# Ledger of designs, part 2: VH-VL binders against Large ribosomal subunit protein uL3c (RPL3)

Target 1, 266 residues: Large ribosomal subunit protein uL3c (RPL3), of Bigelowiella natans (Pedinomonas minutissima) (Chlorarachnion sp. (q7xyp4)
Amino acid sequence: AAAARASSSALVALPGGRMIEVPHMTKDYRDVKVCSRQRKWEIREHMRDPIKMGLMGTKAGMTTYYDDEGIAHPVTVIALEAGNVVTQVKTKETDGYDAVQLAYKETRDRTIPWPERQHLRKHGNVKAMKHLKEFKIADVSEFTPGQQLKAEELFEVGDLVDVSGTSSGKGFQGSIRRWGMKRGPMSHGSKSHRQHGSIGCSATPSRVYKGLKMAGRMGNERKTVKKLPVMMVNDEEKYIVVRGSVPGKKGTIVELRPTKIVGKHC

## First folded at step 1 (VH-VL)

Design g08 (framework fv_gatralimab)
Fold by ESMFold2-Fast, scan of step 1:
Structure g08 (fold): chain C 266 residues (1-266), chain A 123 residues (1-123), chain B 111 residues (1-111)
Amino acid sequence: as target 1 above (266 residues)
Amino acid sequence: EVQLVESGGGLVQPGGSLRLSCAASGFTFSDYAMNWVRQAPGKGLEWVGQIRSKAYGGTTHYAESVKGRFTISRDDSKNSLYLQMNSLKTEDTAVYYCTRDIEYTSGDYFDYWGQGTTVTVSS
Amino acid sequence: DIVMTQTPLSLSVTPGQPASISCKSSQSLLYSDGKTYLNWVLQKPGQSPQRLIYEVSNRFSGVPDRFSGSGSGTDFTLKISRVEAEDVGVYYCMQSIELPTFGQGTKLEIK
C-alpha cells in the first residue's frame, strides 16, 4: 500500500537532450538519522561532523513524491554528466589548507581556455571539462589526481546534502544572438521569428566587450539550499534525486556537499 | 549583412611566405571564433586552423599538415583575421576561405564563409 | 584524425525526384555532452561553401524543408525530398568532435 502512494516514473530532459527516467520513490527520510551513544559523544566533543567530499551535477528537472499521508513533496532530479574527476589535491603542509579540486562536464579541448586546459593536463591528465570547483574537506588523503568519483560511494539514501547553484548573469545576453541560427523545422512557420533571428545573429546593440562574461562559471550570485534528503542515487543511470527544490533553471550546474551536523541531529 | 572578404593571395615560390587577410563586417567580430578552410584545385575542403575570441586569450588550433608553418592572428580593432603562411609547399596551393563559427568559442559550425582568395605555390 | 567517407561520390537526379547521400565516420561523433558533432555544408558551382545542417538534423535559417539530416553514432544521411535545379553542387559532411575533418564530397547534378 505504501508503495502505491509513490509518484509514477518520470522522464526529465537535460538541455542537451539526454533523457533520465526516474523510477517510483518508495522511501521518505524526513526524520533525522538514528544516533548511537558513541555518535552523540563525538558530536558533543567537536560540535560538528568532519566536512566530507561532495560532487557536482546538473539540474535536470523536478517531479513529485507522495508520502504515506498523501502529501505531495517536490523532488529534484540532478543529472551526473561525464566528469567528477579529481584534479588538484591541496594539503595544509603545501597550501595552508586541505581541499580537493573537482572537474565536471566533459567538453572538447578547444572549447575551454588554454590555462584551464593546461591545468587539467598537469593535474591528473584530466579530459577537458567545463567546470572546476574546490571542495574544502577534512581529509584529502584518500584522493588522487585523475580519480573518478562515484556518487554511490559518497552518498546513500537518507543522507542530507546542501545544494549550491548560480543564477545567470546579465553579461550572457549575447547568447540570445545565436538562438535564431539554431531554429528547428517548425520555427520557419513564423515570419516574426525569421526577422528577429536575422537581427539577433548579425546585429545586436547590447554587447559585452573586454572580457566577455561566460555562462557556466561561478558568478557573484550563489544560492544554497541546506539539508535536502537524498532520495535516490544511481551511478549506472547517472543521476541523484533530492527532496526539495534546488536553485536555478534546468541545466544549472550545482554542487552537492554533505550537510554539516552542528549539535542539531546525528 | 554578414560579409567576410579575403585578400593577399597570389603566386609564391616553394619555401616562400605569404600573409592572408580577412576583413569582417556586419557583426561584432570580437565575439566570434574564426576559422581558415582551404580547397585545393578539384579537391575537397580541408580545415586549416582556428582562433578563439579574446575571452579565451585568442587561443589557436591548427591542422597537423600546417603546424609549425602557419600562424593565425586577429585584430579586433580592425575587424580583421590573418593567416601567416611560412615554408610554403606545392601542396598548399588552394583557395583559402575564412569562416565564422556560430559559437563565439567553439568552432562547431561554419555559418558564414568568405569569397576565398587563391594561393598558388609554384616556380 | 577522424576519417569521413561519403557515398556516392556523384549523383544525377531528375528534377522533382529524391536524392540521398550517406556519410560514415571512422569513430562515433556522439560526445559525452549528449551532442552529435556532424554537420553538412553545400558548395554550389563557382561559389563559396555555405551552411546547410548542424548537429545531424538541424537546418540553418533559410535552408528549405526539402533538406533533412538523420543518423547517429557513425552513420549519417542527408536527404533531399524533391531536388530542384538550385540544389546542384557538392555536399560535404563534416565532423567537429575532434579537429574538423570533411568527407570527400558528393557531386549532385541534374539529369
Scores: ipSAE 0.000, ipTM 0.408, lowest interface PAE 16.5, mean pLDDT 74

Design g09 (framework fv_gatralimab)
Fold by ESMFold2-Fast, scan of step 1:
Structure g09 (fold): chain C 266 residues (1-266), chain A 125 residues (1-125), chain B 111 residues (1-111)
Amino acid sequence: as target 1 above (266 residues)
Amino acid sequence: EVQLVESGGGLVQPGGSLRLSCAASGFTFSDYYMNWVRQAPGKGLEWVGQIRDKANSYTTHYAESVKGRFTISRDDSKNSLYLQMNSLKTEDTAVYYCARELDTYYEGSGSFDYWGQGTTVTVSS
Amino acid sequence: DIVMTQTPLSLSVTPGQPASISCKSSQSLLYSDGKTYLNWVLQKPGQSPQRLIYEVSNRFSGVPDRFSGSGSGTDFTLKISRVEAEDVGVYYCMQGIHLPTFGQGTKLEIK
């Protein structure tokens, strides 16, 4: 049965020691609508608003999803720690542009600089947060200072998301192909997905490979991986799962934004 | 339906130049890495080169046997792939196929899922 | 370049009988991502090459289940459990871990 298939699970540990229980992602979740090329095209046709609201999370770890052909695909578990609270809403009339400022990851007042601490208290009287990020979006009318954002209201299974974070440039450089082949969205087990034409833009972020080690793999660097399919969204257990690798090591703070659908070449 | 149609083949003298085209239809051409593969008469398949998509700066890779003489380009607005062949040698005589690279979620697949019908290039004096 | 070597170069099989083709690479095709980038391509007489198998054992859509791929590291095998007349052609193994290279091809004919 499909209900029985969700009984198997894996435990993924956060850097802070909190455990997240993620169900086995296999053919057992065949009812989960994963974003194929066909679905990407459908989403692009219906979501004509070019920029939608996102949220922040913490890279918890990786696990594996097995498709109908037995092909293993890496998936990333992103934890939703205390936060994702709106601190400020900017409008074109008042500020010259539309944006929602979002606070993430509660912390002690002492760890936040005084100006940021005053800003948080003034705009929504929210608890001190370690990270503050502005999301420029097309329609800010639905957002209010102090509002808690929920992943299930912003994302659903099958959505495409762009994930941005800080990636450490040192480590396992041998894991990058010598040929320099870029890692794009992968779906070796979805033959029909690729055969019905390209439904969305296959803009793949440039991945650092061996030839660029000296120039680009030193230290921490902000990177974005685009068009990752959302596999699971769980507000109760505070996580979201995307198909693919996201920037950074375990514990990296990431920004999840719905893929910008309307573009010059999309 | 996915379709790749090559054109531009013909008879050319050693040292000459020729430009091959591949017209793509039935899929979003701009989303795929594209390849050229050739086959000399009575011989096996030989990979010629690859061109990536716009998000990867249209990066190209070539087989050592053609490096410096052949150039791959594409025009996403026309759904077309090109192979500019310069300083042709008799050893370049072959049927040239364009091939679509199997797109994956994390990186290039190193596999071809659709092939064109080929266009014949004969380099002879 | 990675050299791909196929054996046999030619194979004649009675319809309904099995066929087996071996492919050996000069270097391991196992990449650091845990995947093995070995593919099989079929070219039927007078036709363009067509997809068959990717990443050792995965059949492309439309490929009959009588075809199976197996192997690891440097040693790979393509098996056809029951050869049919439509299976006549040249079979190529191909590596995609580096700049692509093909085996010399195995010609399958019906007795």
Scores: ipSAE 0.000, ipTM 0.379, lowest interface PAE 17.2, mean pLDDT 74

Design g10 (framework fv_gatralimab)
Fold by ESMFold2-Fast, scan of step 1:
Structure g10 (fold): chain C 266 residues (1-266), chain A 125 residues (1-125), chain B 111 residues (1-111)
Amino acid sequence: as target 1 above (266 residues)
Amino acid sequence: EVQLVESGGGLVQPGGSLRLSCAASGFTFSDYAMNWVRQAPGKGLEWVGQIRSKAYGGTTHYAESVKGRFTISRDDSKNSLYLQMNSLKTEDTAVYYCTRGYSGFTLYYYGMDVWGQGTTVTVSS
Amino acid sequence: DIVMTQTPLSLSVTPGQPASISCKSSQSLVYSEGNTYLNWVLQKPGQSPQRLIYEVSNRFSGVPDRFSGSGSGTDFTLKISRVEAEDVGVYYCMQGIHLPTFGQGTKLEIK
């Protein structure tokens, strides 16, 4: 029973000690270059369906699965930290283009400057988040400010995703210095929960912002790895597993976007 | 200064219906998810259900024990929360508390920071 | 569907002595780094429940610093460094990572 347990799962740690236990993957994902006539027709029909919504996640680490031929395949575990909440929805009518702005990785209020906190409050009453990314998509009608996005609603096992992240430069330290984030013990003084998640009264409700911008490290190189098969999606345990390597070191924030149907494997 | 005041409790026969109300004051009601929590006489606390703010779709979630029988709604213009209870059972006898969610704007963050004084519901023949 | 288990269910303490209450969850309450959705609630005799601690270790405003919370993953502890008469009541732990569930409660009494 100890041997069976050891072979049935992999344990991956996020920076800060959160452990993710991933069951052993049994599916074999291969590249298929030749499709059936019917499958090619289906792909062509769906070529009319453009860019779909994605999510953000944190690279937790890598593990391995062995296929039926004994070949080792690398897989990446992407944690879904608190977040993936819609903030601003832009439409062609009001903004000139369709996009969904997504907030990711919940943080303490004091970590985010007041203007950024007010932007999140104004657009969906969203808690303080470390990262804000805009996803340009074809159809924004199904998204509402404040909506929690779920991985299991957007991705299925066997889907192909493009994963974008920063692959060079320092990790967390660079971002922290750019942000000016200085973390003391959160238990300082008689802090009210209202400083962390309460959004009732704003001191300056008429403040106008040109958009929330989360600065990365100077000189960071953004890299995208395309057409990675989704091996596992678990919204309850908050992770996605993809076959292959994704950009960056453990702790890198990544964007997961569905691959265009034209590039989808059969 | 923040207050939640429940009303509408009373004695109801099994199979009956009752509607509870909760009046909120001292905060921007529309910005918060709201919860109902109950406590049977001499027993512990049991979460009944939640309604998210309109910004988060106004979606509702219920404990399995009340699903299909209870409905939570809100009227942000009146700073009021409601619990419609149908097909009441003797097991529903409890003090019902209205509570404010301090960070309950998403499915995965259910916190409670303000509690009302409660209203008693007795289901008996 | 997360089960919260408290120990002990009852505790009697001499005034001024420390008290410790344990809370265990059937599943991890960690949503992300720094965000563990475990709360503590106090209900004094004949009163409505009142807020005590949020996200494992953070005291709500007005809560005396003799109260402290700690823990990680599935194991959590509430400590009172020196129990006072006003601390009598039932203490509940509560998870908020999924549909909320409460522990069965720990009754704190003075000897």
Scores: ipSAE 0.000, ipTM 0.398, lowest interface PAE 17.0, mean pLDDT 74

Design i01 (framework fv_tislelizumab)
Fold by ESMFold2-Fast, scan of step 1:
Structure i01 (fold): chain C 266 residues (1-266), chain A 120 residues (1-120), chain B 107 residues (1-107)
Amino acid sequence: as target 1 above (266 residues)
Amino acid sequence: QVQLQESGPGLVKPSETLSLTCTVSGGSISDYYVHWIRQPPGKGLEWIGVIYYSGSTNYNPSLKSRVTISKDTSKNQVSLKLSSVTAADTAVYYCARDEYSYGYYGMDVWGQGTTVTVSS
Amino acid sequence: DIVMTQSPDSLAVSLGERATINCKSSQSVSNDVAWYQQKPGQPPKLLINYASTRESGVPDRFSGSGYGTDFTLTISSLQAEDVAVYYCQQYYSTPYTFGQGTKLEIK
């Protein structure tokens, strides 16, 4: 039996000090065989999986799991910070497509722009959240604005998930990262957020000349790693463990979507 | 129950600054959004702006250059200042609460209104 | 700005009969519409929120409906105390805007 299955535990720390204790991992997962493109098309008429809802999380770090054969597997611990609340539900009737918008990572009102704050309020009276993402899914009837999503209801050990995140490139090294100085931490930069939320309605409207947005962060790239097995789901301790590496560094916000399985036998 | 009451001068001269106060009883302004709305004689309602429980504000663009909304949590009061007034600013001014923490948007509690006339 | 247009500007209805007031927005506002009742010398009173949700203490004869750009307030059986000006309001985006008002009178 692997050492982790013998009740060993690992501690993984988030930026900002939260620690996640992963008590032990089991080998109760299975790999799903990859079917060819042609084979997937041939069996889609008989074995159709609808696109299912996902969640957002924060990359906490990596640890190691040893299987029953003694082989080491890297695993990523993804923290579930306060959030994963449904905001806007879009329907084919009203919007032309089915989707659920999800808010993630609770924050103070002053830290988000006015339009986002009003959007959260009107769609389920959701508390201020840092991140909003839309999930296009097959059946939105199960979801209501203001609904708290739970990882254990959406994922099981052995499921395959696709994990998307935006890789943290090096910031613009000119004016915002000058020699001997660095920009303040966003979690403690309250003064930089105090005027947010007055867009288009404050005494001093801001405008930017079109095409002159060159002083921003350079090198943001969205990446998706597909078909990562879920190793552990824990709603009580607020984390998910997946086998393998997910995009970005520690602290990266990630989107977890169930892998679409086309065909049961290939 | 929560009650709101506006107070201020009934007469303001053109080009001066209008100053109004909304006093809240039975609840804390820190738990609500507080809006200012006005109604010119014989006309409809016009939204002026809001102050959030955080202290941030949002104003109607047509009034933005002249309006300031602030609050004093120790006195449980919200203030409206409108500079460079003209006859077009003659109206009944209302404050209204909007409870953010629970339920839906809605200005469910309004003050009685205070009449402001801009005249020399 | 989103423009809210009410129809009719004034309406006279007999006691016990149905009164219907319409409100149209210049662009979709989802269901983010409130209805207010204002009697002479009084502040507006919230009747309906989120287009169709009746506020506590508001009589069952008041109902709201609509989504997107077209909204309706209905009083199923007019009572004497219902004489007032009625306003629709959108809170989909700032600045929040009101309709011009519909004056409801008894025939």
Scores: ipSAE 0.000, ipTM 0.381, lowest interface PAE 18.2, mean pLDDT 74

Design i02 (framework fv_tislelizumab)
Fold by ESMFold2-Fast, scan of step 1:
Structure i02 (fold): chain C 266 residues (1-266), chain A 121 residues (1-121), chain B 107 residues (1-107)
Amino acid sequence: as target 1 above (266 residues)
Amino acid sequence: QVQLQESGPGLVKPSETLSLTCTVSGGSISDYYWSWIRQPPGKGLEWIGVIYYSGSTNYNPSLKSRVTISKDTSKNQVSLKLSSVTAADTAVYYCAREGYDILTGYEMDVWGQGTTVTVSS
Amino acid sequence: DIVMTQSPDSLAVSLGERATINCKSSQSVSNDVAWYQQKPGQPPKLLINYASTRESGVPDRFSGSGYGTDFTLTISSLQAEDVAVYYCQQYYSTPYTFGQGTKLEIK
């Protein structure tokens, strides 16, 4: 255990078997900034900050980071699969609201319905993508159909992000079958599975149940965890690391949005 | 089932430009990354370069000044051009498909049969 | 560039015996390593990806292991059709690089 704490990196296995080596974090994220009383007051006058653009990703797994005091911090590795391409830009003038539609997780043409495939071709000539999500944001003027969004341009270390999970197993299932892998394979899964179990229990998004019903619609429940610190952003290796747990199991598609509360901007 | 077929001139004179074409059937080239690999007689494998979904390319630094990889989605073809060839460029040239995302990998899962290129006068 | 070094250059193993091929990288490549089998006159065939994940249709006598800088391909019980040259490859960073190859033959 003591020898393990001395390790300068952590290994996280993706569902497809690839491992991401997360370097040891040198920054202290416990106390990012200290604001004066006057500055906090000024920030709170603008508590309704505009909503900024986000990205989609895939929950790769969880691991543990140990700080200088030996305190364990759960971290989530979010993989950035091929995608995050702007499809449709909506404006208040034409559509009644401002939004950027984002396509995520490249797939084969035949795996998505014809209307969705035509939509992608019409709006930026985007490749077939498995997931299509609308981001309602304050300023859409910087976005164009067909534009590739980059994580390092939208997020930086120390940012706070809100992570929303969409319960979906189809893409994960397809990836496993393509490579002849066992469902949910992880070479070092016992460590990540232990963290998943512990962290999954801590994230209870809904409190009230009407009883146990076999209702398929309940499977697509959306859950959001707010104000997770960004620990790493790596666009070349296609991942983001956040401190804390994000909704869903390994392979869950997640939406990453910058937290609109500006407490971090002193 | 996806199949790759390389084609080229077979024989190229020194100092000329080598042009090879990889024709893909059973799937769209725009859905994947595509690499070129070569193998000189009796030697090992050498990666030449890759073309991504975006059309962006990445080349082996040892060949970067001489190599161009392109694709034509209307013909479903990936092409390789290598300028100023010498006898050292004599090899079997392969076209290979790479996985389309981080979960499906970047290894080369489908290869063409290869096309032999001889550089001589 | 990352250099991939295989050992041995050639290996003779009796039919039914275990064959072991090693691959070492000049720097850590995580588990971004693939193994290929190449028979005379044929293109390379993917056997293993992510150091240890067997490609669909590949016999279970083939297995891969390793992480970081040291990787191993094992054939638990050599069969006649396994005579080939085996290559390791890293895809951790470009340029992608291959080992020099290990020629496997029957003793």
Scores: ipSAE 0.000, ipTM 0.411, lowest interface PAE 15.9, mean pLDDT 74

Design i03 (from i01 with heavy chain D98G E99D S101E Y102W G103L Y104S Y105D G106Y M107F V109Y, light chain S93D; framework fv_tislelizumab)
Fold by ESMFold2-Fast, scan of step 1:
Structure i03 (fold): chain C 266 residues (1-266), chain A 120 residues (1-120), chain B 107 residues (1-107)
Amino acid sequence: as target 1 above (266 residues)
Amino acid sequence: QVQLQESGPGLVKPSETLSLTCTVSGGSISDYYVHWIRQPPGKGLEWIGVIYYSGSTNYNPSLKSRVTISKDTSKNQVSLKLSSVTAADTAVYYCARGDYEWLSDYFDYWGQGTTVTVSS
Amino acid sequence: DIVMTQSPDSLAVSLGERATINCKSSQSVSNDVAWYQQKPGQPPKLLINYASTRESGVPDRFSGSGYGTDFTLTISSLQAEDVAVYYCQQYYDTPYTFGQGTKLEIK
């Protein structure tokens, strides 16, 4: 009775406190398959299809889908925070290549540099966003600056997506960045502030404070996981669920791109 | 830390324009959203509107034709103007801050409130 | 507009007993619900955000729960200083709206 009730839904929390309710994945999701790593590699070697438009999202966390055999399959919940607005559209005629630039995750004007804010104003009068990413795609004719992109218009259950993010490099310190400073506690009740904001800027590395990022040292490696099946798309509740794990920790910004293989599935 | 303080007239005549000011200390109004909320005597809370750090505004549709919210970043002040007031506009008026980190519109800091009575 | 309805309008609870206040939205608001405490002559004070997250400095006896349309604020062991009016608020969509309030009193 308790186990049966536990299968009705799962709640997943973002670092900022937003909760996402993922309903139990029923028989309707049974045909969404998990590919082995080797099979995904074989399929990837044959990719030649046009690149389609994607979206950005935030890794909210992981949960579990149980199939008819009782086997647990990990699924990742990706939140769609305010954003995914088209800014600049580049064309072969004007710019030499086709691309759509997306802005993601609304923020205050002062949290981004002045030139970036002016760029957003010039291209679609877009609100200040924390992340700006260019998507090189085959056909840009249907996109216009200021356009809000919807997940359910770009993805459907059973689609295969590539997810790109960043995780820490293990044996190589290739990138070093200064710790970003924000003014002191501006809001209590923020999970992000409680997790990260109590220490402030530090120029001196500390060995006493475990887990603290000091003096701007940070090693990061970009990683892409390919051919993840889409389990659920929900524009109303602002999330996408994919089968498998995606790069990075909870709160990592990820890029979702449709795989460019056609007619070749698991 | 951050403090918000409302100021304005205690009494306003019917049909006139109510003008209130919210003065912020301990933080910059350019760093967060400032909201106006009111509470009639013995009744609940009503959201009036918000001004974003960029100067853009959103108003409660029930008040939109009569409300203007503006800001002066040099004085660190946010102003509320409500035109054509009636007895129904008698209330305590609060300014409040929305959440800084996630830009969520729950209110973590409130001013003390200023009482406005609309009476002839 | 999203309508927030609280129940009961008034509640009397003995010291040390559990108090429960309910809030229902006219449509799904996810977990974008906050709870406020207001004492006479004072502005509202934030207790809970995102339906269940306690604000810093708020006693552990206060807890929130709920998702979608049904939300609950619980005070596990009522103290004298908890006498106040409590409001729920949705911040899922504008205009932001509050419940009508629940007045909590001591028996």
Scores: ipSAE 0.000, ipTM 0.402, lowest interface PAE 17.7, mean pLDDT 75

Design i04 (framework fv_tislelizumab)
Fold by ESMFold2-Fast, scan of step 1:
Structure i04 (fold): chain C 266 residues (1-266), chain A 121 residues (1-121), chain B 107 residues (1-107)
Amino acid sequence: as target 1 above (266 residues)
Amino acid sequence: QVQLQESGPGLVKPSETLSLTCTVSGGSISDYYVHWIRQPPGKGLEWIGYIYYSGSTNYNPSLKSRVTISKDTSKNQVSLKLSSVTAADTAVYYCARDLGEYYDSSGMDVWGQGTTVTVSS
Amino acid sequence: DIVMTQSPDSLAVSLGERATINCKSSQSVSSYVAWYQQKPGQPPKLLINYASTRESGVPDRFSGSGYGTDFTLTISSLQAEDVAVYYCQQYYSTPYTFGQGTKLEIK
């Protein structure tokens, strides 16, 4: 972490003002799309993909990496806020499927309803967290309630990850379910204040949505961008950098899952 | 242990601009929302607006044309400016902390002691 | 704007008796309601957050309940130190709004 800090850096800020210092990317980061010898062997020797554990993070912002040809490549900085703690481990024997439930983004007890707080205390004695997600994985035996997951143990430079979030940056998904709960309004959007009417401000859209069973609201769809190369992983400074654009605006909660690799491709 | 303390002129003439400062000790203003609330004599509480550590502000529409909230992170201070004051702006002005995340506010758990502002000639 | 209406405007309760203060919002605010206590010459003090979560250091005789549009603050056994004006506040949507206040007195 000292060598990385010695390089020139860019500062990226979360909407909440947390500053992340990203070291200048060196020539070695240009090769992240090439499978390592070990990775190629793993792909070749496995008859099917093992579904591996992932993490949650917060989209901090984007920056640009320039290659030797002068071509600009978008790079997304994903902050790892306090969290990524295992709450519940599900097994085929007790639950019919293997999964690890992960809590993300520590918050005040008062922010989380009592039933959700009791769930976190019952399953691993976990502090209040804003987001709770289940990761279905092939092998849950190495995970226990209360365990802190570390990015450097799950990901390395050159890995491919799938990143999931909302297409608009709105996070109705990934939070502990709260019917009727609403986050505070966006504060800096004077232009957005004039847009309070959006499509559906008339009686017709309100009536259409009433009682309808929809997968999600039309403007807040979950989207996944697949096979993004991991450029940097820093557990000390709490961030991951991926090559490419990640769904949503700054502050969007994202899920990072190792890309399912089958056969000959990375 | 976080403490907030308001300061200002106490007496302001009609049509002038009121300027108040909230000084924070025991914690950084970059960690939370800071709200301004006022209370006219013998009346209830009125929310004026907030500033988040990012510099994002939100104002009560009734005051938006006259109010500006700003911060100085180097001095750990939040300032309120209210232009074109009238007798109706006479009140005790409070600043308060809110430990909300991002744009999700929560209750105001630490308040300054309040500063009295009287608008008269 | 969301209007918060408290009832009653004033309430007199005997020492040791139960006091109940009501707060109604003009539209659903989910659980985003806080309750404050204000004594003369002092700033408001946060008692209850998220409709029902008691703040640290607040006596257990204070409790909050409610969801949507109807909220209550209950003091199970009134003590002399509880004489104050109580305010509810919604933080579901800006502008954040307070109730008009309920003055609690000893009978």
Scores: ipSAE 0.000, ipTM 0.379, lowest interface PAE 18.2, mean pLDDT 74

